# VH-VL binders against UPF0735 ACT domain-containing protein LBUL_1260, part 23

Target 1, 144 residues: UPF0735 ACT domain-containing protein LBUL_1260, of Lactobacillus delbrueckii subsp. bulgaricus (q049t6)
Amino acid sequence: MADYFYVHKKILPDYLEKVLEAREMLDSREAATVTEATERVGISRNTYYRYKDYVFRAKDPARGQQAVLSLLLADLPGALSAVLTCVTDHRASVLTISQAIPLASHASVLMSLDLAGLKGDINTLLADLKSLPFVKNLQLAGLE
Key: E = the ipSAE of ESMFold2; O = the ipSAE of OpenDDE; V2 = 0.75 times the mean of E and O plus 0.25 times the DockQ between their complexes.

## First folded at step 14 (VH-VL; framework fv_rolinsatamab)

Design f6 (from r32 with heavy chain S31T T57Y T105H; at its last look DockQ between E and O 0.03; V2 from the best seeds 0.00; counts 0 for: pae E 13.5 > 2, grease 20.1 > 18.9, SAP .523 > .496, off the site)
Fold by OpenDDE, look of step 14:
Structure f6 (fold): chain C 144 residues (1-144), chain A 121 residues (1-121), chain B 107 residues (1-107)
Amino acid sequence: as target 1 above (144 residues)
Amino acid sequence: EVQLVQSGAEVKKPGSSVKVSCKASGGTFSTYAMHWVRQAPGQGLEWIGEIIPIFGYANYNQKFKDRATLTVDKSTSTAYMELSSLRSEDTAVYYCARGGFTIGHYYFDYWGQGTLVTVSS
Amino acid sequence: DIQMTQSPSSVSASVGDRVTITCKASQGISSWVAWYQQKPGKSPKLLIYAASSLQSGVPSRFSDSGSGTDFTLTISSLQPEDFATYFCQQYYSYPLTFGGGTKVEIK
């Protein structure tokens, strides 16, 4: 079952978009700390930490040609290779990969994908990635 | 399989402090919230607080905010709960419990075996 | 704080019976409810979360329903190993809170 669905933001609480804004400020380094980011957007740190991994900028999948995935992988041999294989098995193309230095036996990976030839929908790909035992965290950071 | 192993039973005097440990194995420690829940004899469950190791961020039930301190040692995958100014009403089994699949899922998929803390004069 | 009022506090049932446990939230919490099973001297065990998602290894005879304020856990056909205490829990907002529990006893 799909973990995600699309809804119009007008029916959602304001804090969800604010969480997204706070995260974007942190990612862009516009804000240096979570405290600064959350204060600027007007939400609590509790709210931010609760929802930051659940809120994404997304466009209509029918129009979406690219996706950005943020992954936390266990630092195991072949982990990244397996992720890439999974992506290609879904007929998505890897555009960019950025892997941080492993910390505490985990590696942060940022990956951008071309979804023009995607087999199925993005949720199926995400589900398969999540099924990999060494994928400890997965976030759809962007969809366009 | 994820396992949470807690420290042994404690007997404490009123006014003292207790520190319970919870060692995690079989899974990722840093990216899951570790929660603490207690259960008085014959009573229901009461949430004390949570800590997210990767952030070092803790959130407390207001009821315990002034007395409970949650910490972690990431190098040993161990979470700690310290409760100060103990009173008889604090007598309970204390559980550590891992939050769900990802950060933000505040249901508990794995539980420690529990630590009985008895507070008596 | 969100109150979770659980009922009944206890129920006597026989093997094969349909058992229904209810939880009422003091305010709307969408579907952010989890259910646990606890046996004497043991830790709670997660049964259901996130709108009818069964925890791995949980039998299909367990199901939940409800949204908003009223929630129900159903055991379609009670088995011998199901005699235990059950708890609901909301994770809509802090502080996280539990129902008072329902003890399912053998008739």
Scores: ipSAE 0.014, ipTM 0.585, lowest interface PAE 8.4, mean pLDDT 88
Fold by ESMFold2, look of step 14:
Structure f6 (fold): chain C 144 residues (1-144), chain A 121 residues (1-121), chain B 107 residues (1-107)
Amino acid sequence: as target 1 above (144 residues)
Amino acid sequence: EVQLVQSGAEVKKPGSSVKVSCKASGGTFSTYAMHWVRQAPGQGLEWIGEIIPIFGYANYNQKFKDRATLTVDKSTSTAYMELSSLRSEDTAVYYCARGGFTIGHYYFDYWGQGTLVTVSS
Amino acid sequence: DIQMTQSPSSVSASVGDRVTITCKASQGISSWVAWYQQKPGKSPKLLIYAASSLQSGVPSRFSDSGSGTDFTLTISSLQPEDFATYFCQQYYSYPLTFGGGTKVEIK
């Protein structure tokens, strides 16, 4: 979109986030009326109507809500569990796991992740996964 | 920088036991495999086994399974290798080595300085 | 157990020479080979893993090739600091095993 900038919300007036919160309350039906929503978040109806069509929560601009990881795991108790724990600690969700065997000492794993709730960036997740001693050849095979 | 510091050289009699220590510093201890490898004088390298502190399990080369014991003390970041029923052919330099920092932790990116164990009567 | 047969046992070479060392596995091991350098009285040092990845700080004159059963370490132009013993190691399956070593000596 040509008419929008991406800016850190710290430099925006606080009431713009409250406009977003009010709209979300109306969309989820947590509030039934604009009056109720705006009162709960602490803005005027005028402020809401002035900004409601111009302020949005941005999703990742790359549409990067999914990633595909390729890795080799050592055939040790808890190796996959530790990888999954690392992923969930970063607030990513595993969509699919595909393992290819025949290696007795390690397994090839292809894993699809939902990144919608990711805390931080994917490079931080990848770095932490690479630090696990039983993870090998980790690479980002795809980013949707 | 990861450092592995091993206990000093030992002289042992046949039939006795030896316990070699390996203290790790400069990195995370609990999630990295610690391996033990030996090298007899003028010979190649032989893998004894591994232990991963966070899992608490050791995996041994079948050759040593009945005589080797690998343990860790997480509070001191120290790994131990005990070899019992020593024979003269157990005379070797014993190394601790850390598994790799990426996929394939079974290659060894950091090594201790080695501990010479001499078995003679 | 997977036997790693390393050849030659020794190489006599001059500074600037190209040196090749071969390692044969007794069965297919994909690309799961590492190479180490060991100087007298010192512990081994990792050079290459996964048959293609140079360890950080290793000079680019070191390279390897191979897959399956046959692997080669190449030093493209031997330097004075490269006189050492070299070992291959498979990490395809337990137990982890090493080649017998190749001593690279000054001619």
Scores: ipSAE 0.006, ipTM 0.497, lowest interface PAE 13.5, mean pLDDT 81
ESMFold2 (binder alone), look of step 14: mean pLDDT 89; pTM 0.925

## First folded at step 16 (VH-VL; framework fv_rolinsatamab)

Design g1 (from f3 with heavy chain N102T G104T; at its last look DockQ between E and O 0.02; V2 from the best seeds 0.00; counts 0 for: pae E 11.7 > 2, SAP .549 > .496, placed apart)
Fold by OpenDDE, look of step 16:
Structure g1 (fold): chain C 144 residues (1-144), chain A 121 residues (1-121), chain B 107 residues (1-107)
Amino acid sequence: as target 1 above (144 residues)
Amino acid sequence: EVQLVQSGAEVKKPGSSVKVSCKASGGTFSTYAMHWVRQAPGQGLEWIGYIIPIFGYANYNQKFKDRATLTVDKSTSTAYMELSSLRSEDTAVYYCARGGFTITYYYFDYWGQGTLVTVSS
Amino acid sequence: DIQMTQSPSSVSASVGDRVTITCKASQGISSWVAWYQQKPGKSPKLLIYKASSLQSGVPSRFSDSGSGTDFTLTISSLQPEDFATYFCQQYNSYPLTFGGGTKVEIK
């Protein structure tokens, strides 16, 4: 028999969502300690430790956990580093990265991202990446 | 319950290669990174590298980059570590360990039982 | 590489004792330290991760503290099953590195 079932959070106590928020703060390094996280969200450490392994966000099909990006970058020093910094700033993690040999002053980059900790949505990340002056083209090649 | 079961002990000659397997069960395989750590007799732990099964992408400790090869068989949920050009100092217990591939999950929550690799002439 | 200097290398203690193990990083690693317990002939077992989060099933007598470069694992009241070797591990950056270990022995 399944140990889990779906319920609407409106019928649950508020501290469960706060536990989740505290955990997310820790995962994103927004909080450095459990104490800091729990104080910020307004729950006790005991509450956090009691429920931290039992509370989960419902998976949103609209939000992929992994993304594959195809980028065309100007072949400039620091271009790739800036892309990586942008990805990191959005709390995405680089899983794979492949850079082709530069051709015609441009470099093709294929990058796989873990979006589990993504701040915001994928569209915001893509928008920020596209705003970089050395990003000449950006395509979302995959989202899952 | 997540379990990692490794292949049996190996005895190898210097200059040869060894391939250790690690079969995962009781959980998802592709969504976690499989790390490899070794421990020389009476010594500490040394990280070798990790592989992300879902992508087949591996990262290595620079110390082992030229000699270690990590692979996976997703169909059998098995990870492999091959170490070539074996030396006596490679004598150690080799562990597979489940972890993450994000900055928030570079710790190891489940470990294989370990595989002793002995390199001797 | 980040070196994790663990101390002491060994400690003799009795059941009920408070045991403190320290780990010093060669550079700042925020709070990204995990602690493991290893018994002879067995694999390491995760105790603490993610800024003082206890792994499921780990007794509350285990706790950690510290940030930056100095970290501490504390066993508030040593139990018979706690005699083992303990390791710290940094996961601030690659390559991942471990402390040299602290063997907690029975006095």
Scores: ipSAE 0.000, ipTM 0.583, lowest interface PAE 10.3, mean pLDDT 88
Fold by ESMFold2, look of step 16:
Structure g1 (fold): chain C 144 residues (1-144), chain A 121 residues (1-121), chain B 107 residues (1-107)
Amino acid sequence: as target 1 above (144 residues)
Amino acid sequence: EVQLVQSGAEVKKPGSSVKVSCKASGGTFSTYAMHWVRQAPGQGLEWIGYIIPIFGYANYNQKFKDRATLTVDKSTSTAYMELSSLRSEDTAVYYCARGGFTITYYYFDYWGQGTLVTVSS
Amino acid sequence: DIQMTQSPSSVSASVGDRVTITCKASQGISSWVAWYQQKPGKSPKLLIYKASSLQSGVPSRFSDSGSGTDFTLTISSLQPEDFATYFCQQYNSYPLTFGGGTKVEIK
């Protein structure tokens, strides 16, 4: 994780958890619009857009077995598409993706996966992801 | 197998906007970039941009960046391309196309049937 | 932007002829070229990707060659269904760019 820290939520401002709550409402369709979601949790739309791509839950016990991956990717749009295709081919589902501040020609990406339908084990998926020529650094940051 | 079905032809006045839809079926929608390409009558192909549905990220050809907007509706597996401030030179057939399966770069495996947009007074 | 210069712009040929179409990139693009066929009133159809990888269902009479900046598409023995316009496309760098096209017509 070159551009991310793992931190306990107790040291974070409450509005960051509200960003997560708003995003979860949008993902589950409990709210239809960003305006509705942000009004319900008590943050501005500007606060939501500022942070929505940078704050994530490290674990989600309501989702069954999940993995969190940290990657450095070259040529990001093509690299992300190939990573997502590889994940889907192994029957894992992408839950979240975040892009970190870029390092010159590379981007740090944090992603979480739902492994409920995974073909084989996670080490097979990791090996195939590592074999992609534009994946520079791949670490399993969490498995629940 | 993947199928891409686009909205029908449109006639627009200069200065207006057009929004073309592309409904995908027969494959995974959320994890593949949807590209948009146009072809003016009797001319070559020009890439407009792509959108990745799972997180709504769009990347644009700089030529179109200020006028084009790419969006998706994941619940209907539909991608949209909106082009504003239309000019007569925007008259073209607009295609949606799905990105390739390569691990490195993009080529277009599947194409919509095309949507003719005519811009005239 | 990488410009793709395609030649000839058109060619008249008979069934059974060998046809060669050339595409030149304004800078090196390794082997990241795709070729498309487009018939009148239809969407483009992918023929070849990653230089020499034939798309499923494409006849073996289609082949390509080249790397770096100079690429060719060859149709070894034209068939009636091959009369169409052909485009090259680079996918080495954004923005993605296409050649101007080559129309293959009946003589």
Scores: ipSAE 0.007, ipTM 0.501, lowest interface PAE 11.7, mean pLDDT 80
ESMFold2 (binder alone), look of step 16: mean pLDDT 89; pTM 0.922

Design g2 (from f3 with heavy chain F101S N102T G104S, light chain N92Y; at its last look DockQ between E and O 0.02; V2 from the best seeds 0.00; counts 0 for: pae E 11.1 > 2, off the site)
Fold by OpenDDE, look of step 16:
Structure g2 (fold): chain C 144 residues (1-144), chain A 121 residues (1-121), chain B 107 residues (1-107)
Amino acid sequence: as target 1 above (144 residues)
Amino acid sequence: EVQLVQSGAEVKKPGSSVKVSCKASGGTFSTYAMHWVRQAPGQGLEWIGYIIPIFGYANYNQKFKDRATLTVDKSTSTAYMELSSLRSEDTAVYYCARGGSTISYYYFDYWGQGTLVTVSS
Amino acid sequence: DIQMTQSPSSVSASVGDRVTITCKASQGISSWVAWYQQKPGKSPKLLIYKASSLQSGVPSRFSDSGSGTDFTLTISSLQPEDFATYFCQQYYSYPLTFGGGTKVEIK
């Protein structure tokens, strides 16, 4: 008999999702330690260690789990950092990033994102990114 | 759980080439850098290079740039390392290893079981 | 290339002992060092990445310290399962490089 079954998270205690978030924070290196991660999400270390190996994101074939973004940024201090912050705010993980040498006061950035923990949908993330004043162009180059 | 399963041991003649595979499962594949590291018998670890599957972009240790070729098959979540013009000193266990969740952190959280490549006449 | 000089090459210790392994970088690399454990016939296992960040599942008896050129891995109280070879690795710049390894053996 299978050890797993599917349930809607609304019938589960919220600390399970927090455990998942803490784990994701650690995996993404957003948090350096379990203490930091658990404090940030509001659960105990014991709770985290109890459940960390049993909580998983459900895979949805209809939902892209990886995205490739092509950005054209104004060559301004903090531009890339702000982009990264925005991505993080949406609980997406930056897996790869490449910034070309600035040309004509603009820098081309290509980055791949892990959307497994994405809050909302990709369109919301893209909209927020486009709203940044130093983002001059944004294209979704890939979604899988 | 992320698992990296590599192809079996190889015995090669000098001057030949070897292609080692590394199949990933239990996690994402396309967006994580897959690194290759080798370890000669009783020796330390030596970094060969990495590839980012979604881009097909590879970066090599200069030592191997002319002989190593990293590729991927995204449809099967499999990474490949080919090493040509094999020499006896290429005898080693070759590992595929996944980088951290970002390519900005070039440490390896998951490793394949290793593939022994023996080069002998 | 950045050389990572690891010492000692081997150390004999008993269960419960404090074990210290050092790595010296040929140049300043901030804190971009990772540590691995490798048992015979097995792949390396990540222990610590980025200063004081333990990989999930790694016991708290493992810790690291250092910045710049000198780095230390410490096992506060050696356990039977800790007898293995340990490696440091810098990821400050390419090419990525490893220390020569330290074999922790039973005394």
Scores: ipSAE 0.000, ipTM 0.572, lowest interface PAE 10.8, mean pLDDT 88
Fold by ESMFold2, look of step 16:
Structure g2 (fold): chain C 144 residues (1-144), chain A 121 residues (1-121), chain B 107 residues (1-107)
Amino acid sequence: as target 1 above (144 residues)
Amino acid sequence: EVQLVQSGAEVKKPGSSVKVSCKASGGTFSTYAMHWVRQAPGQGLEWIGYIIPIFGYANYNQKFKDRATLTVDKSTSTAYMELSSLRSEDTAVYYCARGGSTISYYYFDYWGQGTLVTVSS
Amino acid sequence: DIQMTQSPSSVSASVGDRVTITCKASQGISSWVAWYQQKPGKSPKLLIYKASSLQSGVPSRFSDSGSGTDFTLTISSLQPEDFATYFCQQYYSYPLTFGGGTKVEIK
């Protein structure tokens, strides 16, 4: 990623927040054109284009904490359900799941999780998942 | 409705082992983690580890990892905690405990009555 | 390991008093704290867990508050059955750890 800072908006020029407001109007379709959005918030088109790709609200979804888990699951009734129960009991949100058809008594599972509401830390979740003997080769493939 | 009944008090010599039982009734045994916690006289509570009966996996507090062994007998709905190489500071009341509603929760709403283990020369 | 520090270690109180017990975590643990009551010779009993949820059958005079590292248990009007030792417990990460306890005694 490029170099970024997190700063309190109080110390930033007011036009940077107006750039964000204009972009949000365009994204929500409250404004149909850049000209309309920029006029409504009180900045020039040039100011908008200069900064639109470099300033973000702290809540940008791309900056949320996410994990990618890889595991092999024994082909037993309820195995995936038990994994999902464990994940949701830790207050993680499942974003995606990919599970292959079982082969040789195991299925490969790749899942991505949103950790914004996570109870405890990721290591506590991983420990509980490892406690499931039908879970093999558990790997934390990514943590953003 | 869930009840946990533990084995009776034990008196042991240093260097020996003790095995405490915890029989569960009134609820599902196999899918809930059974935890073990001890309390030395006049002291607070110390978590030893847990086991999930259906999976057979145990996880231990690192302090006890080399001396504690958690097992289950699903046919009798009984969990066991064995502590080896006993020393006088292992004198404590040992509890089995579990959560009420999920296999991954780590607070305990069901407790056994406790088993006093006394280690004396 | 996350250390849970309780205060006071004991409190002497009368029936009807308001009692406040504090528990401080050595790091942020969000809301992942539980509170237990233990009477002499008995096993602990769960009072409160996650998000200030009262365990079934626990009187409403028990409440808690807290954020991040600082948590309190409050008994709004002490009853004769409330004389006991109280523990906090974090379940944020392994190993699970407990506070040292607060003994509530009859004055």
Scores: ipSAE 0.007, ipTM 0.535, lowest interface PAE 11.1, mean pLDDT 81
ESMFold2 (binder alone), look of step 16: mean pLDDT 89; pTM 0.925

Design g3 (at its last look DockQ between E and O 0.03; V2 from the best seeds 0.00; counts 0 for: pae E 11.8 > 2, grease 19.7 > 18.9, SAP .555 > .496, placed apart)
Fold by OpenDDE, look of step 16:
Structure g3 (fold): chain C 144 residues (1-144), chain A 123 residues (1-123), chain B 107 residues (1-107)
Amino acid sequence: as target 1 above (144 residues)
Amino acid sequence: EVQLVQSGAEVKKPGSSVKVSCKASGGTFSTYAMHWVRQAPGQGLEWIGYIIPIFGYANYNQKFKDRATLTVDKSTSTAYMELSSLRSEDTAVYYCARGSFSGSITYYYFDYWGQGTLVTVSS
Amino acid sequence: DIQMTQSPSSVSASVGDRVTITCKASQGISSWVAWYQQKPGKSPKLLIYKASSLQSGVPSRFSDSGSGTDFTLTISSLQPEDFATYFCQQYYSYPLTFGGGTKVEIK
């Protein structure tokens, strides 16, 4: 049995969306600390920590089978390989990949993925990718 | 909840080697760096090195580079630290710790720790 | 290597007291300092990282400040469960290094 179900935002307290916003601010480095992020969106730190792992943006079930990721990787041996391994571990398939020439010890990577066989949620994949120590930045550029 | 469970206490002779294990559960294993830190009795903490399980890259404190070997078994989510040519001064509690980073993509703080493994080196 | 000089080595305090622990880096390390709490026979526990970011579940009475070379951990009102040893750690450069620790004892 699924651990989640769809509900309309209008019946939810507004702090849940604020938790999402705070998390997104932190992920994008727009906010440097949880304190900064939570203050900016107007929720308590406790609220953030309570819900940050349980709130997700809704995806259209009819769509979202393809994703485009923009990554900034440290120019380290095996970095790209590790990213690809992570994607594969999630049973996503790489459709296209482009890597720019490394600049200032970093490489920009644009990658499109087939999510038809994705294990779990795309947010889990993104979270795992962002957890890689050589991933400086990760953005979901598109979801189709 | 992330948990790191280490192997039991070890008693070793000088010149021998010890291999400590650290099994991770409750979270991802391959994508986080696993660090090793030791603490001599009544002393501070000393960083040994780290390994990134997903591609097996390891970085060592120069002090231990010639004696420490970090490995992982991804299938069991277990990290290993082997320390050779043991000396009495190697007597310490050895910790595995999951590394998280902020700001710098190559440097870490430690958000989860194993319970520690006492390694006693005595003749 | 970057040396982290922690002071005091020990402090006696009472419940409700304000406790301040200082860590001085041998060179500028921006704000890349983390703080840990360690109780006897237990592993260190992360308290603060990245300039005032509290680890989940850490009480708000814990805070840190500082940049460059001088860093401070503050417990605004000491609670019974706060008696422990505290460590600072720099993650500005390798090798990662820790302060010598500060034992907060009951007065």
Scores: ipSAE 0.014, ipTM 0.602, lowest interface PAE 7.6, mean pLDDT 88
Fold by ESMFold2, look of step 16:
Structure g3 (fold): chain C 144 residues (1-144), chain A 123 residues (1-123), chain B 107 residues (1-107)
Amino acid sequence: as target 1 above (144 residues)
Amino acid sequence: EVQLVQSGAEVKKPGSSVKVSCKASGGTFSTYAMHWVRQAPGQGLEWIGYIIPIFGYANYNQKFKDRATLTVDKSTSTAYMELSSLRSEDTAVYYCARGSFSGSITYYYFDYWGQGTLVTVSS
Amino acid sequence: DIQMTQSPSSVSASVGDRVTITCKASQGISSWVAWYQQKPGKSPKLLIYKASSLQSGVPSRFSDSGSGTDFTLTISSLQPEDFATYFCQQYYSYPLTFGGGTKVEIK
């Protein structure tokens, strides 16, 4: 992740943006194959494969971008699944989750999220999580 | 197999309230968000909000926030939508709806719908 | 709020015709659109979700396309049972919003 820079696209070769366009066509299923996507945007398959994992739009979550959240949940059946629903509503994926034995009517939860698919920014996700009445002490413990 | 059965049609006077029920069966009730959507005669669909039954937590479309109240009775697997201060433009069919999957992948579109409840607001 | 502008508001077509319905979002929503069919007096029925996934039991003559702001539902060969109103729905952000509907009449 430390190996990435943000630069204005004006100083980059034009074919890098075409790599992004081809990947977006494949992700949206607007193109069915790499051959179709690369033909439509005007790059070779070799160019696509060489760069597809190294270039991203500024508004995309970085590849491998992860958040670590710490929170207290009310000790109610299904509280965790409701948090997971909120997380997946924002198109983030849960990588790991640890829930401690409840103490004083609440359980500590530590979870790692994959933000690669996050449709908004993380502040929006955190605000929605904080708004849940059974969630307390939500902290962003790390963002990689 | 999830089934959603709603209460019958209602006729209301302007300024009154209505409470529509939605009885769920054939699946888990408590942890799945129940959504409410309405459709005025000859018009499109409008999302009202959702409620998560196990906690009674509700989230509303801002348009309805001051007049709509979503509640549940977990013992009967029944969700309720109450709309207050009724006006003639609230005449609509009101639907309860939900998705079919509860895992870490949440769907925001609805493959289970109640049959609809016609609410008519007239003097 | 993301406005979904659906067109046409109605279309009259013959059995066997190709029918195309469009939705335009007021901002980019990637491909996060679902399509519903609603027959008179009935609740909506999900047709397509999650970028061209057909709901179980939906005929293959239904398809969709589009990304960003412009989305299309296509009925490749209209059948008598396809007389209905069709709605798009975005699920990119809350509030969830629907298109105004397209009434398909078999002439």
Scores: ipSAE 0.006, ipTM 0.528, lowest interface PAE 11.8, mean pLDDT 80
ESMFold2 (binder alone), look of step 16: mean pLDDT 88; pTM 0.920

